# VH-VL binders against q8d2j8: the designs that were tried, part 1

Scores and structures below are computed, not measured.

Target 1, 144 residues: q8d2j8
Amino acid sequence: MNKFIKKINFIKNFSSCENWEEKYLYIIELGNKLSPFPEKFRKNSNLIPGCQNDSWIYLIYENTKKIKFYGDSNSLIVKGLIAIIFILHEDLKLSEILTFDVKPYFNKLSLTNYLTPSRVQGLSSISKFIKKSARCLLIKEKIL
Below, numbering starts at 1 at the first letter of every chain, in headers, positions and changes, except where a header shows other numbers; Kabat numbers aren't used for antibody chains.
ipSAE, averaged over its two directions, is called F for ESMFold2-Fast, E for ESMFold2 and O for OpenDDE. V2 adds 0.75 times the mean of E and O to 0.25 times the DockQ between the complexes of E and O.
Where letters were taken out, [cut] stands.

## First folded at step 1 (VH-VL)

Design b1 (framework fv_reozalimab_arm2)
Fold by ESMFold2-Fast, scan of step 1:
Structure b1 (fold): chain C 144 residues (1-144), chain A 123 residues (1-123), chain B 110 residues (1-110)
Amino acid sequence: as target 1 above (144 residues)
Amino acid sequence: QVQLVQSGAEVKKPGSSVKVSCKASGGTFSSYAISWVRQAPGQGLEWMGGIIPIFGTANYAQKFQGRVTITADKSTSTAYMELSSLRSEDTAVYYCARDYYDSSGPYYGMDVWGQGTTVTVSS
Amino acid sequence: QSVLTQPPSASGTPGQRVTISCSGSSSNIGSNTVNWYQQLPGTAPKLLIYSNNQRPSGVPDRFSGSKSGTSASLAISGLQSEDEADYYCAAWDDSLSGWVFGGGIKLTVL
């Protein structure tokens, strides 16, 4: 599916969930759909700082210079939040990811209203870390 | 009202595996996780892992990672826990429990419990 | 050893108020809600308290829970003979990504 259409469909589907239970089940489902995290990338440089649950993000050019977003977490909810952040960013260029503001989407989805304070902080940490990952990839792109 | 009905007692040899079933009676697992908790004779409760049946996603306690497999069959509303490479210290009562959701997410509280399945690992 | 710390035993007489303690850390009780389970001899555990202080339908109001920092307590007012059981606290542990239990307290009604 086109990444932009996937983003719009996600927003529509998430907004149509009637209660917190449905929203959490949907978040977990999104995490379950992430590609398996390659063990060779499961190292400290890809570990998200400040998360109580070990969580990893790695961005890389795959084959034809297509960008692949890899993520994983020991927490089902955090893994789903990583998947949401990916959906919000996958249609963007690397330079656009650096300036992208997730707050309007968090507000539209009422996402922070349904999460514990520690998970709201986790969402912020994930958002910051994907910018760091994009910046690293962009630097590598400029060198090559 | 959902009741959880577990399979009967098992006697196993060291090194073998055991598979315990947990069937929802009077309802389904659709909106719940199913947790597995064991209790050795005279000991406390120990969480082994859980599954969210509608997504097929399982979480395992670190102690059991690699030895336990938790699955669910949505069509029969039955969850399974298989424990391999059995040792004498695996002798315990094994419980399945319905683990509900709240605003904090899944694995919030075990509100309905199966009757327990006694597994004895004989020498 | 259990991850959450509970005393091994407690006792009281009928009508007394008894408090059962549970101590954890920032990764479990400090960041997640606490549940309490009652286990009568020879039976499966029963959920007594969820969300720190909420009671499921059918649980008497004599049972109440509280949480402060990394510790939690279960209070039983108007203690009755049928309250004689093992009591377990439990919380999700973020660092372990799993449920952790206290060692259980054997409550004797004298």
Scores: ipSAE 0.005, ipTM 0.510, lowest interface PAE 14.5, mean pLDDT 83

Design b10 (framework fv_reozalimab_arm2)
Fold by ESMFold2-Fast, scan of step 1:
Structure b10 (fold): chain C 144 residues (1-144), chain A 121 residues (1-121), chain B 110 residues (1-110)
Amino acid sequence: as target 1 above (144 residues)
Amino acid sequence: QVQLVQSGAEVKKPGSSVKVSCKASGGTFSDYAISWVRQAPGQGLEWMGGIIPILGTANYAQKFQGRVTITADKSTSTAYMELSSLRSEDTAVYYCAREKYYDLSYGMDVWGQGTTVTVSS
Amino acid sequence: QSVLTQPPSASGTPGQRVTISCSGSSSNIGSNYVNWYQQLPGTAPKLLIYSNNQRPSGVPDRFSGSKSGTSASLAISGLQSEDEADYYCAAWDDSLSGYVFGGGIKLTVL
């Protein structure tokens, strides 16, 4: 299944949920499908600052054409939100990740309307951290 | 209310390329997927590909991979479809159409008027 | 040629009920919503039915859609002369990663 289809399927499935309880359960389900977070990367340099719950993101090249996204959180909802952000980014090049804005997408899906202020701040922190991780990977690989 | 307005007819030589535009008039297309669908004379509809401008990504039908490029300029609410290495069998009417991808409709609810592209030597 | 199969033509008389079939597979109709498009001569296609059986505003209730398994159908009751057009079914195809259309059916009102 290609990455464009993953986005379309995510949007279709999320929109077909009848109420916010179903949407939240779907978000949790998406989080559960993330690849296991390697313990060697579970360190402070990969910890997302500003999140109420400890959360981690790490990006690495799987091969010259593909970026592998690793994410985890001790909050099931936050882990799911990380998974959604990964779905939105996984077809992008590093340079595109640096300029990509998730806010219009989250506003269109009305995710921020039903999240607590703490979770909304968490989305901002996750968005900033994925850009930071992309910059680090770009520098590390000498791709300017 | 919202309309998709396409650029005018084109006559092209084999081996050249053509770029067709599709502008949202009376609204924005940023909340929609934009698909390109063609129809050769007397033939049926054929999906070429689509773009979701807000997500920044495009996807193409296998038949057109390597020859078609779909882009969007959010500042002008305009989508583009460029088809290269034109052949006579590319003679067709090219349509753009929008889809509300985040509700249960999942259909192309607004279509452009079509752009006739004629490829002849 | 077309991924979804439709008869090439159909005809009816005013007032009649006409049913147009569309056959696919598990990767398209079997797994995804079916949309129907009407194309009047010389015009762009128009969305007639979406999400298997829903009507856009402005589409008469004479038009209805249904889906069962890997097949779908469009029903037109109280057929009128202005219904003379080409009708296309369409669905996303998971294996092809794109939309697929039926070959289209030319409906003649006699």
Scores: ipSAE 0.006, ipTM 0.511, lowest interface PAE 13.2, mean pLDDT 82

Design b11 (framework fv_reozalimab_arm2)
Fold by ESMFold2-Fast, scan of step 1:
Structure b11 (fold): chain C 144 residues (1-144), chain A 121 residues (1-121), chain B 110 residues (1-110)
Amino acid sequence: as target 1 above (144 residues)
Amino acid sequence: QVQLVQSGAEVKKPGSSVKVSCKASGGTFSDYAISWVRQAPGQGLEWMGGIIPILGTANYAQKFQGRVTITADKSTSTAYMELSSLRSEDTAVYYCATDSYWGELYGMDVWGQGTTVTVSS
Amino acid sequence: QSVLTQPPSASGTPGQRVTISCSGSSSNIGSNYVNWYQQLPGTAPKLLIYSNNQRPSGVPDRFSGSKSGTSASLAISGLQSEDEADYYCAAWDDSLSGYVFGGGIKLTVL
């Protein structure tokens, strides 16, 4: 069973982890709660460039303009980072996603202090790719 | 700081099974994954599989799929590796090690002392 | 018969720089972090390098790792007699959904 967590609860829970091992476990747990990634969307157009491990993001409307976020990665840590990015964006409109700045949240959580340099770059790539995905979906909304 | 202590040496007959234990102390058992790696005499290292106790998930190397079962008991902070249908080629030293989720963070950082398993008639 | 390829042996003299190679493919080294392990005779392996080029606490800075494409290297500068050991590279393999090791290299300090 998938279960989503609100942004404020995520920040509280992550900040309450006592050491780096607990933070990494929590990140992995968040990734494990993502909805299964549909195989029909596992294609190169949805592959995140700049990630060391193959990673995918796909955004689509549910019914009446509610956005569904799909993500997956061959890395458990990267999958969890995708989940964190989704939690930070899930309550936003497409136009809001385009202007949303994740850096204050990364700084508040000291998230980059617990990641290898390659994973820090991965976070940047994921953050850029979700904006690209939102832009594509926004264009489709305006044209259709 | 976590330490891993493994069960003692075993001598087993072909066709039997062996269950090796790996007890963790000094850290929270659920805070890491546990990998199992073996080494036949004079040979290299071979990954058998591992478990992430908090997720309840185990992954197995294809070579051992169907013969190996890896479990964890959080109440005793102990991981287990059971290998069935033993052959002489399974004679090896078996290691458990803490793992940062298949090399994502630190790799296999803390290792047990090893358990020698000898398969002979 | 290991998935990752390492030379079987290497040697050096004290003070020399030695480089140990590890060759893989796009599904392992090309896509994932490389770890290096040192094994002294009669002991369990010890983590020497993680995440391609990071050192655990207590590992001297004369040990360094690098990765380019589908290959990785471990460099040991200022070689010491205590460095005589077997060295293994390792990486996750996406195609196998499992960890793969190099065959190991026996480093002799002359």
Scores: ipSAE 0.006, ipTM 0.558, lowest interface PAE 11.0, mean pLDDT 83

Design b2 (framework fv_reozalimab_arm2)
Fold by ESMFold2-Fast, scan of step 1:
Structure b2 (fold): chain C 144 residues (1-144), chain A 123 residues (1-123), chain B 110 residues (1-110)
Amino acid sequence: as target 1 above (144 residues)
Amino acid sequence: QVQLVQSGAEVKKPGSSVKVSCKASGGTFSSYAISWVRQAPGQGLEWMGGIIPIFGTANYAQKFQGRVTITADKSTSTAYMELSSLRSEDTAVYYCAREGYSYGDYYYGMDVWGQGTTVTVSS
Amino acid sequence: QSVLTQPPSASGTPGQRVTISCSGSSSNIGSNTVNWYQQLPGTAPKLLIYSNNQRPSGVPDRFSGSKSGTSASLAISGLQSEDEADYYCAAWDDSLSGWVFGGGIKLTVL
């Protein structure tokens, strides 16, 4: 349940930022804390379509049957947005990820109010792609 | 520089209530998460609960549920902790503390503390 | 009783290394990061370490933290007389849905 506490702490900390400058730096720092993206997964099949900057997401099971979320981007802010999406999803089962709605969180945090229209669309692309990645992992799990 | 300034010392009778204030200055109040922590004379720190003003969400430690109420007034940048049905063992220094963004860490500590408010419960 | 366990006291001499322990369970230290607070006599607590081993601005590098399983440690190298204080560990507890503190250690510099 530490992933659920991570989600709650993210919400608390993001809400506690005094201005957009602090929120922006916080988003960048969240991206910096992502696990290094393995080069073997940096393929077109893992490239997020519709992002202005090249960005990748890959989900896989660890040896403990725990899902590992990998993400990266050529943009520091987009990498941070990927980290936020991961925080919102990593406490969920694969089946739950498929139906999870991030919009209430974006609205509560007024996240989209501080982003350019292209970055708002980037969030939508990231949200769609994590669902696609979860579906792919579910298919692999059932076939194995 | 962000400061939390608390209300002054209180002397209360058993069975009464006390309401301690915590005013934030030098920053945006509504973005802060504020916790309340008490310390009885010569004893350790004890978390009572906290509030996230922007969401209106308050959480309470199990020991204090039913006796403690934590609120926030964004217009005055002030958080409040009200403790009811006071007992002599509620004699303590009561601290408010902020949890906030600091270098992008998701698992913050309480990085800014008020000076404390001494509450003495005696007949 | 405190949820996290710390020894009630520790002592050291100037220049020595002192280690302060903190023991918890899977629902707190085992699942979440550990913070450390320093309380000088007559003052409010001060955040000394967050996220197991990170220092806030202004905290000297002679203070360091570590975490292993359900236990955490605060190390103070080059002990100084001004380090005489109470030290508390803290972590979020998943089962209690709240912050929990250790009982605190009184560090005496001899």
Scores: ipSAE 0.000, ipTM 0.520, lowest interface PAE 13.0, mean pLDDT 82

Design b3 (framework fv_reozalimab_arm2)
Fold by ESMFold2-Fast, scan of step 1:
Structure b3 (fold): chain C 144 residues (1-144), chain A 122 residues (1-122), chain B 110 residues (1-110)
Amino acid sequence: as target 1 above (144 residues)
Amino acid sequence: QVQLVQSGAEVKKPGSSVKVSCKASGGTFSSYAISWVRQAPGQGLEWMGGIIPIFGTANYAQKFQGRVTITADKSTSTAYMELSSLRSEDTAVYYCARDLGYDTSYYYMDVWGQGTTVTVSS
Amino acid sequence: QSVLTQPPSASGTPGQRVTISCSGSSSNIGSNTVNWYQQLPGTAPKLLIYSNNQRPSGVPDRFSGSKSGTSASLAISGLQSEDEADYYCAAWDDSLSGWVFGGGIKLTVL
């Protein structure tokens, strides 16, 4: 699927959920659709600081310079939040990820209304960490 | 954190059914799955099935399909395992366990109940 | 019979290193992580190792796990008398859509 259409469909589907229970289950479903996280990347350098549950993100070029987003968490909801962050970034060029602001999308989704303060902070930590991962990949590939 | 407390021992006749309870305390009940594992005297561990309370979905090992029913009551934080058409070979200790395998990247049973002995005899 | 294969028994002396094997197939150990459970006589099983090589809080670092291909191993260094127990490996089986266990190994500390 076109990544931009996937982003729009996500926003529409999430907004169509009638109550928090439906939104919660949908977030979990999104997490379940993430690609399996390779064990070789499950190390401290890829661990997201500031999350209550151990959570990991790793970005790598796969084959033809397609960026592969790997993410995982010991928490269903946090894994889903990682999936949402990926959906918001997957249609962007690596350099665009560094300047992308997720806040307007969080506002459109009213996502933070349903999260505890620690989960809201976790969402911020995930957002910051994906930019760090993108920067590391840019340096590694020397694509400035 | 989370503790699982099971109902007491049962003695049942062949052909009857038994319903074992597993009450969770300490943690958020809906944030994990509950698996049921049994152990016949002197034998190894055998998975019967599990339930994800938040989804209301239960999965069963093929050997027990049609005889086992696993349910959960979120209001009382209690999971249940009912086994019907009991036979003498169903004599075992039945354990419930918190199973993170249904809802996390780490698939494992980290907290176990104390076990419920079920004896099937006439 | 068990789906995963373990030796039925093993023994060691205090201070020794003991290794417990577990063998499976591509649908279980080959595709999924391995967990290890310790069962002391008359008690419920206890999680000892998860995700191949991770220890829960409270498990001594003398217990370690590893996985290679379709096989896994539990190593116990500095063996102690309280380690005398049954040990089970476990993995999710994709073809059965369920948990499968090894037959268990009785570890005796001489």
Scores: ipSAE 0.000, ipTM 0.496, lowest interface PAE 14.8, mean pLDDT 83

Design b4 (framework fv_reozalimab_arm2)
Fold by ESMFold2-Fast, scan of step 1:
Structure b4 (fold): chain C 144 residues (1-144), chain A 120 residues (1-120), chain B 110 residues (1-110)
Amino acid sequence: as target 1 above (144 residues)
Amino acid sequence: QVQLVQSGAEVKKPGSSVKVSCKASGGTFSSYAISWVRQAPGQGLEWMGGIIPIFGTANYAQKFQGRVTITADKSTSTAYMELSSLRSEDTAVYYCARGWDYEGYYMDVWGQGTTVTVSS
Amino acid sequence: QSVLTQPPSASGTPGQRVTISCSGSSSNIGSNTVNWYQQLPGTAPKLLIYSNNQRPSGVPDRFSGSKSGTSASLAISGLQSEDEADYYCAAWDDSLSGWVFGGGIKLTVL
């Protein structure tokens, strides 16, 4: 799958949902399509701080230039929000992930208009944590 | 339907920069992506990058990373491509094209091209 | 250097069928759809085929596309003098995060 096309398809499909109930179900479906989270990476260092429900993110190189994004949460909606953050970053180079701003996407899609304040905070925490995960991966890349 | 009209030919010295414009008419400018593709004399097509105006998001080909800047002004329905540190190898026709919109990921409408000549 | 490989030239006579090839890898043609562009001398490229085998409005049925594995083909049936042009294949490349083009093929109608 082309990662940029996946991003465009997400924007199109999300915008095509007629009401919040459809958007909510779509977000959950995106979470369900995430690869299974390997238990060996379910460590405290990969736990996202500030999330109401326990949630994890871990990035690793599958090969020299392909990054694998792993994510999981005890909350279906939070897992879906992690999937959205992944879709917004999967087409980017490692260095680009560190400076990428998700706010224009959230604003144009009115994503935060449908979320409770605690979920908006969770989305912010996920956005910050993926940059932390990218920095960790970059350090490993430089050592190797 | 959308038409793309580009700025006129430019002659530049090595080491300078050039900024080419692409004005969209008809249809909704910000809902589509605009790509920039160049073609050196007698050579093939080379993608430089693109922008999705409604998000302000630009993406660049690896070869041009650090030298090219693609921007858009929604108020004038105009996309721009600025290439810096010009070399003789940058002599080419530069095209803008409407591509990978919400309906697809192909370049369906092309500008007429802008000839950029880099010479001393 | 082009990322996708096309022969540099091809020829045919009016009324014949010609096939233009395009070879890539798993990161481009193997994972994504292929588009074809026609460029007449002195003009901008024109979209000829998109999404492997779809024709835009205004493109004759004589033009068709196909894809198999990491390769794609453009077929032109009932070749006409007006078909003399350069033809480019294109696909998104996942590893480069960008569009890549074939080197282009010059089609001559004899």
Scores: ipSAE 0.006, ipTM 0.544, lowest interface PAE 11.6, mean pLDDT 84

Design b5 (framework fv_reozalimab_arm2)
Fold by ESMFold2-Fast, scan of step 1:
Structure b5 (fold): chain C 144 residues (1-144), chain A 119 residues (1-119), chain B 110 residues (1-110)
Amino acid sequence: as target 1 above (144 residues)
Amino acid sequence: QVQLVQSGAEVKKPGSSVKVSCKASGGTFSSYAISWVRQAPGQGLEWMGGIIPIFGTANYAQKFQGRVTITADKSTSTAYMELSSLRSEDTAVYYCARSEYDYGGMDVWGQGTTVTVSS
Amino acid sequence: QSVLTQPPSASGTPGQRVTISCSGSSSNIGSNTVNWYQQLPGTAPKLLIYSNNQRPSGVPDRFSGSKSGTSASLAISGLQSEDEADYYCAAWDDSLSGWVFGGGIKLTVL
């Protein structure tokens, strides 16, 4: 179980950080709140393509229709970016994740303006991969 | 690139305090955290605490709570570790080490400062 | 004593593959990444592996790391005499809010 704050509180906390260094450390702190990534899911099929550092995401139904979000990265900042993406999506239904647009949130937070080009690419890859993972879960659900 | 240079060896009496310095050269303090790690003769590594110079906030290992103070002076790119109420068991080599936020690992180490506590 | 558990010693011959274990708990290795440090006699430690399996610039690829559950392992392939050193694992511990080290293992190259 991820120990996350609500989306609204995340936006307020991030916006209240006084400089980029403080925002950077807050992103890392969010990554530390991710649930431990099960080693059985650490496979190439769950590896996020396009990330500078090896990074993984896995979505699964933990109980009756409740989605569990697992994520990890060999980079502390990328792990934090994964946590941010999870915070933005955890209150959504599976079908809603497929159509959810993160760009308004990134613009409101000016998040991409603070990241290196390689990490901006990473953020894009993470956003794309969570939709792929949700699509896979939705297909499995309908096959039931 | 970045090098950490520590102050010289100290010989102290029990009950006194010692303050060791760690100066970063070649880089800036804002890009990393500074940790202090000690090693008693023939023993393993022991983390004492660390500081994030940007915030000035220090965090200490529970064993050293109340005896250790870690500070940083951003203008001189120097971190300090002060250990009080010295005991003979505090005889050790004291290292400062840098950890970049992305790595979590301590990738640059000072040369070490030997502190001997004896009467 | 050390929070993370390592065997006190290990040995190998040149060219062999040696593995060094490190055991922890859910609050450290189970929830956080593992770093490995090499300490040659009389020198400061050197970062050998970070984030479970990543190598810093300048570390040969014969050194590799892995993590499974609450345990981690450092593998040294093609062992060389210069690898004779102490090796330490380390991880952040959530319950202690700090870094914890293994007791260290003395690797002898025969």
Scores: ipSAE 0.000, ipTM 0.513, lowest interface PAE 15.9, mean pLDDT 83

Design b6 (framework fv_reozalimab_arm2)
Fold by ESMFold2-Fast, scan of step 1:
Structure b6 (fold): chain C 144 residues (1-144), chain A 122 residues (1-122), chain B 110 residues (1-110)
Amino acid sequence: as target 1 above (144 residues)
Amino acid sequence: QVQLVQSGAEVKKPGSSVKVSCKASGGTFSSYAISWVRQAPGQGLEWMGGIIPIFGTANYAQKFQGRVTITADKSTSTAYMELSSLRSEDTAVYYCARDRYEWGSYYGMDVWGQGTTVTVSS
Amino acid sequence: QSVLTQPPSASGTPGQRVTISCSGSSSNIGSNTVNWYQQLPGTAPKLLIYSNNQRPSGVPDRFSGSKSGTSASLAISGLQSEDEADYYCAAWDDSLSGWVFGGGIKLTVL
């Protein structure tokens, strides 16, 4: 299945959770389904600033045609939030990631209503970091 | 605070099965994963598996795969662990524990049942 | 054999600082946070430390945790007689998809 189907399934499943505890467990489950983070990319340059638990994101072209998203965190919920952000970006071209706004999705799903203030800030940090990573990849590939 | 209360001690014959219950009280049962951990006499802690009640999904340690079944009944706030094909090596205290995550912090197993002694003898 | 390695025993005197070690690998401690459990004789385990260095409510601040690479340690400062117990480290193991425990250490307060 393609990346768009995953986005639709996420929205459906998340909206079907009846309370915040179910949403938390669903977010954790999404994090568990991320591809293993390669140790060679576990560098300070890929560390998300402002997160209490160490968290990493790295974007790379897989076979030039597709972007591979790698993410990890020492926090189960943050790892799940990274997974959600990846799901929201999976159907986008690299250039489109730079202008994509995740906030309408967060607001529509009331995602931030179930997070502590520090986790809401973390979600913003993750969103900004994925754009930074996309820009770095664009510059490296001389696409920009 | 949440409390976990387990069923009473069991004495079983080799080759039989045992089913231990773990009833949660004082909290929302579906909010937590429930893990099962055993401890043989004089030995350390050994994780058997866990279940996330809202999804009905259970995950098992490889050593117990095929012999252990973990289930949950949300209506009675009760988790169960059934171990089959019992051997003398299965003599142990079996604990259920709340495997909790909250506020972006991983709490691990923060609430434990009192334990259920299972003795396998002939 | 346990997946995480701990010494089988340790001892200390009242008021002393005692450190309990725990060694793992990249698939467990190297990739995930460490929890510490205290088990007094005849009782169920109690969570002492979660997320490497955080204390649950009711755990005194003389208990602290740390993690570096694939190893972790629990420090007990101002050792007291009631600290005599078994201590276990634990971490999620990505390759096994499950919790793994250290073998446990018997701490004796002399």
Scores: ipSAE 0.005, ipTM 0.515, lowest interface PAE 13.4, mean pLDDT 82

Design b8 (framework fv_reozalimab_arm2)
Fold by ESMFold2-Fast, scan of step 1:
Structure b8 (fold): chain C 144 residues (1-144), chain A 122 residues (1-122), chain B 110 residues (1-110)
Amino acid sequence: as target 1 above (144 residues)
Amino acid sequence: QVQLVQSGAEVKKPGSSVKVSCKASGGTFSDYAISWVRQAPGQGLEWMGGIIPILGTANYAQKFQGRVTITADKSTSTAYMELSSLRSEDTAVYYCARHEGYTYSDYGMDVWGQGTTVTVSS
Amino acid sequence: QSVLTQPPSASGTPGQRVTISCSGSSSNIGSNYVNWYQQLPGTAPKLLIYSNNQRPSGVPDRFSGSKSGTSASLAISGLQSEDEADYYCAAWDDSLSGYVFGGGIKLTVL
C-alpha cells in the first residue's frame, strides 16, 4: 500500500498548473472532493476561529482506527485550502499531526504568493485548528 | 526502480570532517524522505537524521545535533551527510535509505544504499 | 544503549516458529508504527515489516508483525536456514523527535 501517493500527486499536479487561474480552479476542485460534512458535527466547538467565512473541521477514528478528516466552508477557496491541509496530513499518525509543520509545503509550492493576506491568515488558522482537533481526538482515545 | 549509490570508503583523522554522498539511480528521491543510519563494527543500527527534499528540511538525532548536516541537491538527485569533529567512535558503516513516503515513521526504509565505510584513526 | 529493548540473541530449528520481542514506551511504540529490518552478514538492512504488520513486496508471509501497548513482536513461522540474521525493530519517538532502533537480535538457526 502507497498511502503517500495522494500527497505526491497533489504536489506534482499543483506545480504543473501554469498560472494562478489554473491553480485556483484546482484548489476548488480539491474542495469539491471532500466527504460531506456530517451535520451532527457542525457545532461552534468545531468552527475555525479567525476565518472570515464560516469553516469547520472535525477528526474522528473510523471503525478501522484510521483517522477520518471532515471539513467544510461557506467559501469555495477556503474549502479547497482545507482539502489541501487534509492531503498534507492524511497519511500521518496522530502524534505526527501534532508536530507537523505545513509552512515548508506552502513555501515550496508558492501557495501563499497567490492568496490575499486574509487567506494566508486563514491557512494559519486552519493549520492551528487541525492540531487542536488532533489533540481532542488523542484525549478521547486515551479515555476510551 | 530506484537504487541508492553511495560514495567510496574514507579514512579520516580525529577532528576532521567527512561528507558522504547518496545518489538516486533509475529515478529521483524528491518524492521521498531520505535517512542516514550508521553501524559501528559489531554494533547495532543508529539513526543520525534525515531530509525531506521537497520541503528542504532536515531532522537530526539529538546525539548528532550540532555535528551532522544533511543536505540534498535535487538537480543531481543526490543527498549528503556531513559529520564534523570526528572521533574514533565515529568509525562505522554509514547508510543512506529511502522512506516510501514523506515521513520517517510509517513506512520504514524500503531502499538502502550499499553503505560507506568511514574509519577515523590518528 | 538502544532506546528500544530487544534480547541480544535467539535460536530455533528449521520448521519451528520463532518470536522476537521489542519493548518500548508510550512515546515510541505506544504512539507510533513499528518497523522491522533484517540484516544478513555483510549486507545493508532490508525492510521486513512496516506499519506494525504490513509486508513489502517480496517478503514471504512466514514473517508477521504485531503490536500491543508499548511492545511489538516479529514472528517467523517455518524457520529456514536463510533466516539466520540480525533483526531490528524501529519506531519514531515523539519525545526525542527521532527515529529509534532496538539493539538488534542475532537469530541462529541450529
Scores: ipSAE 0.000, ipTM 0.518, lowest interface PAE 14.8, mean pLDDT 83

